# VH-VL binders against Large ribosomal subunit protein uL10m (mRpL10), part 118

Target 1, 224 residues: Large ribosomal subunit protein uL10m (mRpL10), of Drosophila melanogaster (Fruit fly) (q9vpl3)
Amino acid sequence: RGKINIQRPKAPHYERARVVAVTQPKYPELPKAKSCFKTRAERTQQQQENPYNEIIAREVRNWLDHSRLVAFFHLSSITADDIFRVRVQLHKQNLHLKSYGSKIIEQAVKNTRYEAIVPLFHSNHCIVFSPDPEKTAALLRIVRRVPQMVLLGGIVEETMLSRNQLVAYAQMPGLHAVQAQLVQTLSQAPGHLIQQLQAHQNSFVQVLDVHAKNQMNEETPKST
Key: E = the ipSAE of ESMFold2; O = the ipSAE of OpenDDE; V2 = 0.75 times the mean of E and O plus 0.25 times the DockQ between their complexes.

## First folded at step 7 (VH-VL)

Design e28 (from y85 with heavy chain F106M; framework fv_anetumab)
Fold by ESMFold2-Fast, scan of step 7:
Structure e28 (fold): chain C 224 residues (1-224), chain A 119 residues (1-119), chain B 111 residues (1-111)
Amino acid sequence: as target 1 above (224 residues)
Amino acid sequence: QVELVQSGAEVKKPGESLKISCKGSGYSFTDYWIGWVRQAPGKGLEWMGIIYPGDSDTRYSPSFQGQVTISADKSISTAYLQWSSLKASDTAMYYCATSFYDWGEMDYWGQGTLVTVSS
Amino acid sequence: DIALTQPASVSGSPGQSITISCTGTSSDVGGYNYVSWYQQHPGKAPKLMIYDVSNRPSGVSNRFSGSKSGNTASLTISGLQAEDEADYYCSSYDSSSTPYVFGGGTKLTVL
């Protein structure tokens, strides 16, 4: 039947994924939302079929309209098993990880107050939605464990926030009145927000460089 | 402040059933995982399993799968560890601990429940 | 299951610095930055000292520090004090069907 591929490597990730698949791990609650990742074929077909793109764009508008918390992430290479674990943990906190093509996002936010977010989605990305802005601290605590997801910024109570502003919001006492006050204080223009988000992308590259240098300095003694 | 209070010490015979408890207070009980850790006399720590009280999602260590049952009652902020039939080898200190992640650190620990199984 | 590898014991004098190693594989210590360290005094519950390789919880002395290189994580205790005498356990996420594993433990003696 020719199902043996001579050139198929026996990589560690492959063996691990195979073991996980055959053991049928128990995931009690699957993410309700479509996968954060779409295949190249799915994205290409959606772009070629404008009517289908509009249907998905309406889905995105519904998520934006019904979510009081929206967070934008750059997404680096991550295994299917690792992202699935992240989705499960997010879902437990009423946080919904979604991915959409750039054209669909552009169609969804066109003629809305959020049109300025479109440039954030020129590379691999994902979005987390929640009806509960009090879950911002939980969101940041979860993604702290996922270096492949880099926070770019977000929308809280219809106000666009940079990464630093969203982090500040998460560190506030979890009372509704205090959160509303902070959001009002953190309001800013779209151009300024985009500049801050691009600066954070550059900072991420620097963090990766520092991490690589630290790996090269393995077993270096630390004294004081 | 965050506190995990465990039930008192138990002395049992082999073959008896047992259910010990861990009551959480000072935090959102349904937003954190509760794990159980065993420590046999003079031995190290063994992770047994975890439960998410909000939806009762439960995961076990392979060495404890089928040996114990972990459950939780979110109405009284209490997690449980249960044996249907105790063995002498179950003699140990049992700790509950809370974690924000199923793959994360155990931040707050209960005082421990000593279980002694002898004939 | 086989626990993460730690030395059975380490010793030091007051004011000295010591390091405890914790060695795993690419599926646990080497693959993730989810290493924690716990301190346990006789008859007491464990206390979290380090999480995510190098972070300290509020209230933990800065004499305790953590690091990781490849498949080995390390806990370093500087300025040793008598009250540091305890058992120390490392732990890590494990990418198998069970998400958590402990090291065998290290007894620290302050002489």
Scores: ipSAE 0.511, ipTM 0.743, lowest interface PAE 1.9, mean pLDDT 79

Design e29 (from y85 with heavy chain D31E; framework fv_anetumab)
Fold by ESMFold2-Fast, scan of step 7:
Structure e29 (fold): chain C 224 residues (1-224), chain A 119 residues (1-119), chain B 111 residues (1-111)
Amino acid sequence: as target 1 above (224 residues)
Amino acid sequence: QVELVQSGAEVKKPGESLKISCKGSGYSFTEYWIGWVRQAPGKGLEWMGIIYPGDSDTRYSPSFQGQVTISADKSISTAYLQWSSLKASDTAMYYCATSFYDWGEFDYWGQGTLVTVSS
Amino acid sequence: DIALTQPASVSGSPGQSITISCTGTSSDVGGYNYVSWYQQHPGKAPKLMIYDVSNRPSGVSNRFSGSKSGNTASLTISGLQAEDEADYYCSSYDSSSTPYVFGGGTKLTVL
């Protein structure tokens, strides 16, 4: 009785299947325009009927505005004790784990440059906020030990990064600020300046590809 | 680069108090846990407890709760293990070690402090 | 307070492969992928050889590998060398009481 926790990951096969399933994007079919108008009116009515959602959406916007690091995770089933331990360790590194409903996230980021993240929150999710972008490496080091949290992507210094880009950023101790600046410059700069900056990024990507290949080779025997 | 330097060997009598130290260098002292591990002569490793120097959050093995006190002084990057009254059964090698996690591996270890308690 | 179960001793000859087991319960080894292995030479501090079941720290020979099946984790040393003669300890997170627990240790003899 309580000796066996069936909610904990127990077998490598189950862990792999679970990760694949939860990282698989599921986008519900959007209704046709006529239904969309009716649905939007109903959604607007629901927002007006629940002022709590707007208050929490403002809280989310405040976290986004004051955090230089934001990371998005899919969250699989996890015990209260396990998530509490994770929260405590994250908090010691000035990393703040938050969970918000998908409607609240949508409301918070609607008409912002971050609205593209909304699909990431259609399943169970959590977000980690920090005012310190240098904590990205610490964040990923902690999450490495939480298989129930699967990194989807993030925002560093107001720049949206994919999962692979965020991992790459974390792997450059002492170069975090430089990489953030390069990413921002590449996202805005046109022409030959981008090509010059990409030369360094392509070299970095090649190094990461080698590391990823080595990691994958090491992981394949473990995963089997 | 990362180094943990422990205080020298101690020879004590039963009933005496003792405080041994572990000084960290080459890393951010307040961002890593420091644990204490006991090894009685010819025996295995026993986890005693761990402290986070940044906020002094401390966790003990049930076997050592109330038997020892773990503390840290972040101003001098030093962690401590203390006994109010030593017993002959406290004779052991004591290691300090750093961990990024309170539930994880010890990355770096001190050289050990031998404590001998005899009359 | 409950130590993980390891064999007291294991032996092998140079060039052979040996495996050391570490058996716990669903609250430690079986429930989490936080298994570590330490090597200790006589009179020396322990050295981390494996973390998170199968990962090697920088500088650890690829002859050392780790795995886990159910409640049992294993350390495998291939191509045995005289320098591998040491005591080996497993460790794990323990959710039931102690947040961290060591195995009883295994003496590896090479000759």
Scores: ipSAE 0.505, ipTM 0.753, lowest interface PAE 2.1, mean pLDDT 79

Design e3 (from y85 with heavy chain W103Y; framework fv_anetumab; at its last look DockQ between E and O 0.15; V2 from the best seeds 0.00; counts 0 for: pae E 10.9 > 2, placed apart)
Fold by OpenDDE, look of step 8:
Structure e3 (fold): chain C 224 residues (1-224), chain A 119 residues (1-119), chain B 111 residues (1-111)
Amino acid sequence: as target 1 above (224 residues)
Amino acid sequence: QVELVQSGAEVKKPGESLKISCKGSGYSFTDYWIGWVRQAPGKGLEWMGIIYPGDSDTRYSPSFQGQVTISADKSISTAYLQWSSLKASDTAMYYCATSFYDYGEFDYWGQGTLVTVSS
Amino acid sequence: DIALTQPASVSGSPGQSITISCTGTSSDVGGYNYVSWYQQHPGKAPKLMIYDVSNRPSGVSNRFSGSKSGNTASLTISGLQAEDEADYYCSSYDSSSTPYVFGGGTKLTVL
């Protein structure tokens, strides 16, 4: 019985080879994760030829209108894998990483309140959207580990902020914390007022008591 | 204040199943990762795995893959570490800890759960 | 298991400055600025002392500082105090095998 050469298995019989070839599961090529971050050149070319530019522009506007936090980043050379990782991390925080061409952005924000952002899109860029402005700190915490993402600025609660302003915003106590402090401060105010009002009343009563005592002393005839 | 409270010490025999818990409080339980770290007696720290309670994304160290199960119940802000069949080698202190990242530093730690597996 | 390499023990006198090294590879310490340091007293849970190579969490003494050069991270403790006697562990993200790794730990003795 000839030693089965495990290193070079004899080609199966022609008929068997045919059956194996036909029965080999054609695994659908995993959709090549089209790097959402095409080169600027590729993006420009796609923007010129894509009949769907208007649709994409509407999408961008929709994101802008429904986001209370928008952050703009310059992108340096970054791998698709790294971008994917960051995207997943951001997504867990309800932060949505998107990349659009500059022309699409221009079209999307033309004649809108967002027109001022157009100058930020002069190079490779990405945008992070969130409905929650309190996620600004989380965003910055995530992107600090991504040196390829450079924060340019953003929009928080419909206000355009510089990079430094965004950082400052992230360091502020949350709205709830501030509100809690305010409530605490306000709750202390009535106590002080009551004390002050009571102090006046007590003082008045004391004065009246003294007056009453003095009148009683005057009416007590010295029984000689 | 962030607190992680772990279940009490366990004494088990080989072959028994075990599930220990870690309850988080003082923070948004669904917004942070919660990891498990093993420390055998007199030994160093070992990263076991981590779970994101918000979506139950779970990641294991290769050394612990298939050996333990990490889970979380976000409704009660509790993470779990469980064994189907304990071994003597599972004798260790087990810590739960919070992390902002999937593979990042642990900010807050539980007090630890001592698991002793002896015949 | 690719572990970060730490000295087994270091010692110093009160008031001195000591340094604990953590040596890895280009896939962990050398590749990323994701080095952390933990302090662990006997019978206690670890405490985060340094993150991202050189940052201190709130409440951590400024006597603790971190740095990195090449594939080696360092924890420096200045003005050594008796309370600093503990085990210290470095950690890092690892892109190759175990995604998160700890060092072997260093026992610090204050003489």
Scores: ipSAE 0.484, ipTM 0.762, lowest interface PAE 1.1, mean pLDDT 86
Fold by ESMFold2-Fast, scan of step 7:
Structure e3 (fold): chain C 224 residues (1-224), chain A 119 residues (1-119), chain B 111 residues (1-111)
Amino acid sequence: as target 1 above (224 residues)
Amino acid sequence: QVELVQSGAEVKKPGESLKISCKGSGYSFTDYWIGWVRQAPGKGLEWMGIIYPGDSDTRYSPSFQGQVTISADKSISTAYLQWSSLKASDTAMYYCATSFYDYGEFDYWGQGTLVTVSS
Amino acid sequence: DIALTQPASVSGSPGQSITISCTGTSSDVGGYNYVSWYQQHPGKAPKLMIYDVSNRPSGVSNRFSGSKSGNTASLTISGLQAEDEADYYCSSYDSSSTPYVFGGGTKLTVL
């Protein structure tokens, strides 16, 4: 007789019970109903979206507070490479190109004199900020090569200026005190500046429509 | 008035080093790019590269990358073009010129520096 | 290539009008409105005559004008004068490997 065990040997079930007890999920890890958990997660996500918009609006206000030059542009379709070259050139002149959603801009300028600029941002747009108003001439020279960026107006030394007023300002860099006086002189027509800025946006859209139609009619596709 | 004044003509042997200069005046030196343009005897213009003195951002033509060094010293409003080891093929007139844009028109030009490299 | 295509030479008589062409591709002349023209007299530095296709710097005669059609830019000199006899170079931004490129140059002779 041999000592060969012909029956299946098994480890005692109490050893396996200990391993299972250690690895088995416990009820306290799932104490709440799924519907309550989903509602809670849903509310948390909604709260996260609102604080994010407030943070960006605060960033916009910070740019406005620390910039003595703010210029508003309509932005047409432009390639990533072309806009990158524009950003680099602007940055070398301490000019900072930013884009923010219309809702965020509205939130940032709410209850301020500048609340009326919100309609400028209903279409594709961008804003250039700088702490140095003497860079207005450099800004206009840079964007002259960017037909996709059309100047709508801006703010210089806390004063709103139309496109034509910004162009006039750019032609006289001068001393800061003289520049402040010039800005004051250029902005002497109260109540019409906002309408002028909005009109420029509409005029640009009309010019783009005419240009696009003319380009489609006049240009023949290359096929060689 | 805007003026770019370049260093005088040079006569060198192959293998020698050389550094030529271009001094700007009458404008904001750190707000404009300075480019170097080569013209071999009886040949056309060749763009070599540019530098922005305000931050020393430098860009080279692929044909001249590694063959020359462009630098600038904003404290004395001077840009430089330098060779570590000259070759006979470097014989040319070298112009410096200023541009508001990185790859834009050159508004003002220096008088040129003639470099002759012969054995 | 490292050069835009220009005719090697062009000639005209005093008082006439001449045109110099500068032909590239869609990555340079055809793709951008950044064409410049330079005038160079023998032994002198080049002088900017036209920038951004058709704009003249201060001090450049209105006899000089620029235009562009497709991949070809043109410099036109009206009322040709003896002093216009020089080499003319076009240039453009190039989105290819060489970001700034010159034309091969055109010798203008006033006969």
Scores: ipSAE 0.636, ipTM 0.825, lowest interface PAE 1.4, mean pLDDT 81
Fold by ESMFold2, look of step 8:
Structure e3 (fold): chain C 224 residues (1-224), chain A 119 residues (1-119), chain B 111 residues (1-111)
Amino acid sequence: as target 1 above (224 residues)
Amino acid sequence: QVELVQSGAEVKKPGESLKISCKGSGYSFTDYWIGWVRQAPGKGLEWMGIIYPGDSDTRYSPSFQGQVTISADKSISTAYLQWSSLKASDTAMYYCATSFYDYGEFDYWGQGTLVTVSS
Amino acid sequence: DIALTQPASVSGSPGQSITISCTGTSSDVGGYNYVSWYQQHPGKAPKLMIYDVSNRPSGVSNRFSGSKSGNTASLTISGLQAEDEADYYCSSYDSSSTPYVFGGGTKLTVL
């Protein structure tokens, strides 16, 4: 909400931000919207120039290994202030918003069951990690108010879930939802999620194309 | 059944201290912002400040910074508004409120606590 | 802490539509989509009618709608009913000085 302004930072808020940063994974910088969510071109350039890609890939592996909830989002253009506000809201719920280049994701998941998800990261994206799968409902409530973040699917208790499955998981009663998910985990194949994520991604592209064409028609004095 | 129940009306003299309360129930108290709004008799609403009870992150309007203290006791799901020394101009209705949509946009309100300060 | 300008009063007849304006600056209404509207009947706590410029909370009639253009937000009440007679306040995030501010309020009279 742009509460943190570079022009007017004050010590009391930075003391609280320091406490928040201590609860985050140990990596070289605090989560800042501008430093974490650069354009696709900027991320690609920095990724190619960074000699520490394997260190960052290890961070992604550590997050995947220690998170019982992982959610994937398509990210439309969003201001740095808006994404920072969303990150703060998510962090107060023990939900950790991250973004990584597709090459780094590819390195992180190489030779794992998650390798097939890499094509989903060629578009602008973000990922939410949490040790607390019970926070899925809170995640969905927060992002419902952020149209720039479009849910694609996720991983709960090591099971890949489609968008609809993740939404259904969030609506189940507490203990029963966890128990039902554990049963589904034992029976569900990873390839199913990839098909649903790819279909979801194609559907969003089609919706965006229709919207763009409608916008162009509205703006021209002569339609064809 | 989200409820915010505030403490009863107060009649005080200038210079006295006061602490009024707002008890939340029917939701996870530590997961959502709680704020305070003032309304002087016959006047409009004034945003005073908010607290996140989970970590005590507290934000004040500049007009109220240093004038009041907002706090919370998460063990009893209660937020507080305190004055160290009341003034006659503190006579007002005080509402607590919480938001499930966003911080600072309040969708659940307490019934209000009338504070009267007169000599 | 009033940084948002609202008309002091508006009136309308049952069945009509009315609009209440809320004018700020680029540091609040113009710069952010964190505008909300509250309804307050006499002797009662305020009720959230609109958040994030145009969204309705659960249980709020679709007769209430919100919009924004430039530095001005608007609350529109269609199909005006006697029960709509109340005070209405806008609120916005304000990056320049305060986390949030209210407008001065508008008294709606249903004739």
Scores: ipSAE 0.006, ipTM 0.490, lowest interface PAE 10.9, mean pLDDT 75
ESMFold2 (binder alone), look of step 8: mean pLDDT 91; pTM 0.934

Design e30 (from y85 with heavy chain T30S; framework fv_anetumab)
Fold by ESMFold2-Fast, scan of step 7:
Structure e30 (fold): chain C 224 residues (1-224), chain A 119 residues (1-119), chain B 111 residues (1-111)
Amino acid sequence: as target 1 above (224 residues)
Amino acid sequence: QVELVQSGAEVKKPGESLKISCKGSGYSFSDYWIGWVRQAPGKGLEWMGIIYPGDSDTRYSPSFQGQVTISADKSISTAYLQWSSLKASDTAMYYCATSFYDWGEFDYWGQGTLVTVSS
Amino acid sequence: DIALTQPASVSGSPGQSITISCTGTSSDVGGYNYVSWYQQHPGKAPKLMIYDVSNRPSGVSNRFSGSKSGNTASLTISGLQAEDEADYYCSSYDSSSTPYVFGGGTKLTVL
């Protein structure tokens, strides 16, 4: 919950909001027909949940369902100006950087094929969405220059991929049939994939800590 | 093969307008930034500005803001650098170059356009 | 063309190594790993030799290497050859209003 001004940046955000708002379903409350199919347990849970969170969770589910590329990142401390420049460059490649609270993500993916991603979001995080899986190489090229964003894994063509699998996928953007086969071949059992994603998260936190310490030494070089 | 081809040398008088061009080929023109770099005779490289042809997002060096206009026409894969009124101090070699990032390296360069402004 | 500080000239003999420095501030060279180096022969356009501090584009000799310490980036050329005689420019991302800035340039003479 930082002071997030959703109006910044206005121009790119406004154009995207128009496309997204027109195409995405809006659920400020559950349709009456749908509500009558809720179980007692589901009704009780719904009453305990903030209605605002459920609306945002539905928006997240819609992003997941309409994006053929979804990438998950750990996000360390970064200035507003630096992240803004990253958002602009991503936007130019039809890549949409979004940030959501961990509880909202958990609500969004609960009882879906994406439930396995929940452990990735216990620390500061962000997600990049795109309708174009061919933009995976462009995404990784942009993020190469943003050490504060550390790739954890993602979803390509509805298939969950680890960091290493996404990197491998990005190396073959010109071979569509081979890419489809590669994505399927790189797929792993959900338990094993989650284990790899959790291991990468821990490794990246350690790498970021070492990197931050090295940069601190670089900022205050005292050779005396 | 990626190639940037610039317009020919220009000889102008102070106060005249000028528009020089840079045509890209062999790559996705709308997906890369095109920058303009100035080099005065016997001097170093000066970054002037950069444009993203896909949406015409343009950024200028503070030293060149208001002095020149950068534009692009993605239908003919051509970027432009324009002056409304030339000065003798505008005499220089002008290079166009392409970059994936607005904060990144220039990986391909045009051959340069020599602009001479004298009375 | 003077935003990053480079020595005006350096010289070396064939087979030797030389290093060219590029000094900026924490808003450019010191703050980011986005340093590039360009080689320019007389009458020709610049050629990218190094990007992101130490990476070489395909086709660039491994005799060229880059490094950075604090606010200073360095280009090192080993096994000097006559063809290396050129002007060398560093560049960096600049977190101020200008996203890109060049050094003043260094003339390399191979004696």
Scores: ipSAE 0.537, ipTM 0.766, lowest interface PAE 1.7, mean pLDDT 80

Design e31 (from y85 with heavy chain Y32F; framework fv_anetumab)
Fold by ESMFold2-Fast, scan of step 7:
Structure e31 (fold): chain C 224 residues (1-224), chain A 119 residues (1-119), chain B 111 residues (1-111)
Amino acid sequence: as target 1 above (224 residues)
Amino acid sequence: QVELVQSGAEVKKPGESLKISCKGSGYSFTDFWIGWVRQAPGKGLEWMGIIYPGDSDTRYSPSFQGQVTISADKSISTAYLQWSSLKASDTAMYYCATSFYDWGEFDYWGQGTLVTVSS
Amino acid sequence: DIALTQPASVSGSPGQSITISCTGTSSDVGGYNYVSWYQQHPGKAPKLMIYDVSNRPSGVSNRFSGSKSGNTASLTISGLQAEDEADYYCSSYDSSSTPYVFGGGTKLTVL
């Protein structure tokens, strides 16, 4: 009973597989999709994103305008738990970690003095904002323990600083102490000005006294 | 001049409540974490927990969660460690120490408060 | 409880160098560069000797150095002096259970 002619027919398997292949949905031809439909789809996608991008760009501009400290970082791969811990510690020091797309950053700074920062955002990045420039030292101390965040530069009191300049700024004598000295100097400025004016008057009187003595001695000093 | 000054030694009976203190000076009290570290007689250091005085954010070791309460009063630059009901096993030296990070080293340490709990 | 493993004791003679190990896992010592070392003399509070694996606080002798390889951190003390006789504790950030953990401690004897 089991002869070759019973097990031989391959036609059903081949025909079935071929029918399935022929009736399966065919994917579109890639050249046509790329040259026409894909280009238009890309335009449609950009058009759909434009209103959102402008809203977020305005938010970024507001952060830049209202922050006295802005620091730019390259951000390497980091876990959600680790970045959350960093964000919490930064927040306790009034430092606000934000991440925005490169196109949004470009749009936000295009017509500002900060347009030069655009090249910093060609790779994965994040920005830290703060209303308090005295927190620069705290920022660098926190980031020192986050090797995934590499300082690129920043803006302090509307002045663009390189990485080395920002590090030097953080190492300066305490900003509060410097500010206190400036306030103390300014509050005492009237006293110092009065002393300077009095010194000038005394010097002028001395010049007049010398001149009077020279007049009595028939001597005219050379001063020109 | 950073200093952490802790309250004096305590001798208590089981079941009594206790609150010990750690007063910070010479630094910005609200910009640093204050931690509590326990050292049982002849044993090593055990991390108990930390508090950020600026917002009272508090983190506990699982071993001490629910056993103690850590608090701080930023108006007088003082942190506290409190027990509602002491046990003989709470006999230990308790240190307070300050850290810039909630995951970081302790820069400055108090002199320690010895707590003895015996019947 | 402790999570980091240290030898119970080490010893050396004046002028020699010794190394104390601190072994953890990938969730603490192996995963982060947040290792610290503390020195504790009998009856005194601990003193920070090393932070971030190898950094020294101001006032700490350069005879103390730190390093890390994989899951093991090491404290090396060169030019041993009698005053170095103390207990040494390592510590690290711990991502798995507690945010901070100490080693069991090592007693250094200088003979």
Scores: ipSAE 0.515, ipTM 0.756, lowest interface PAE 1.9, mean pLDDT 79

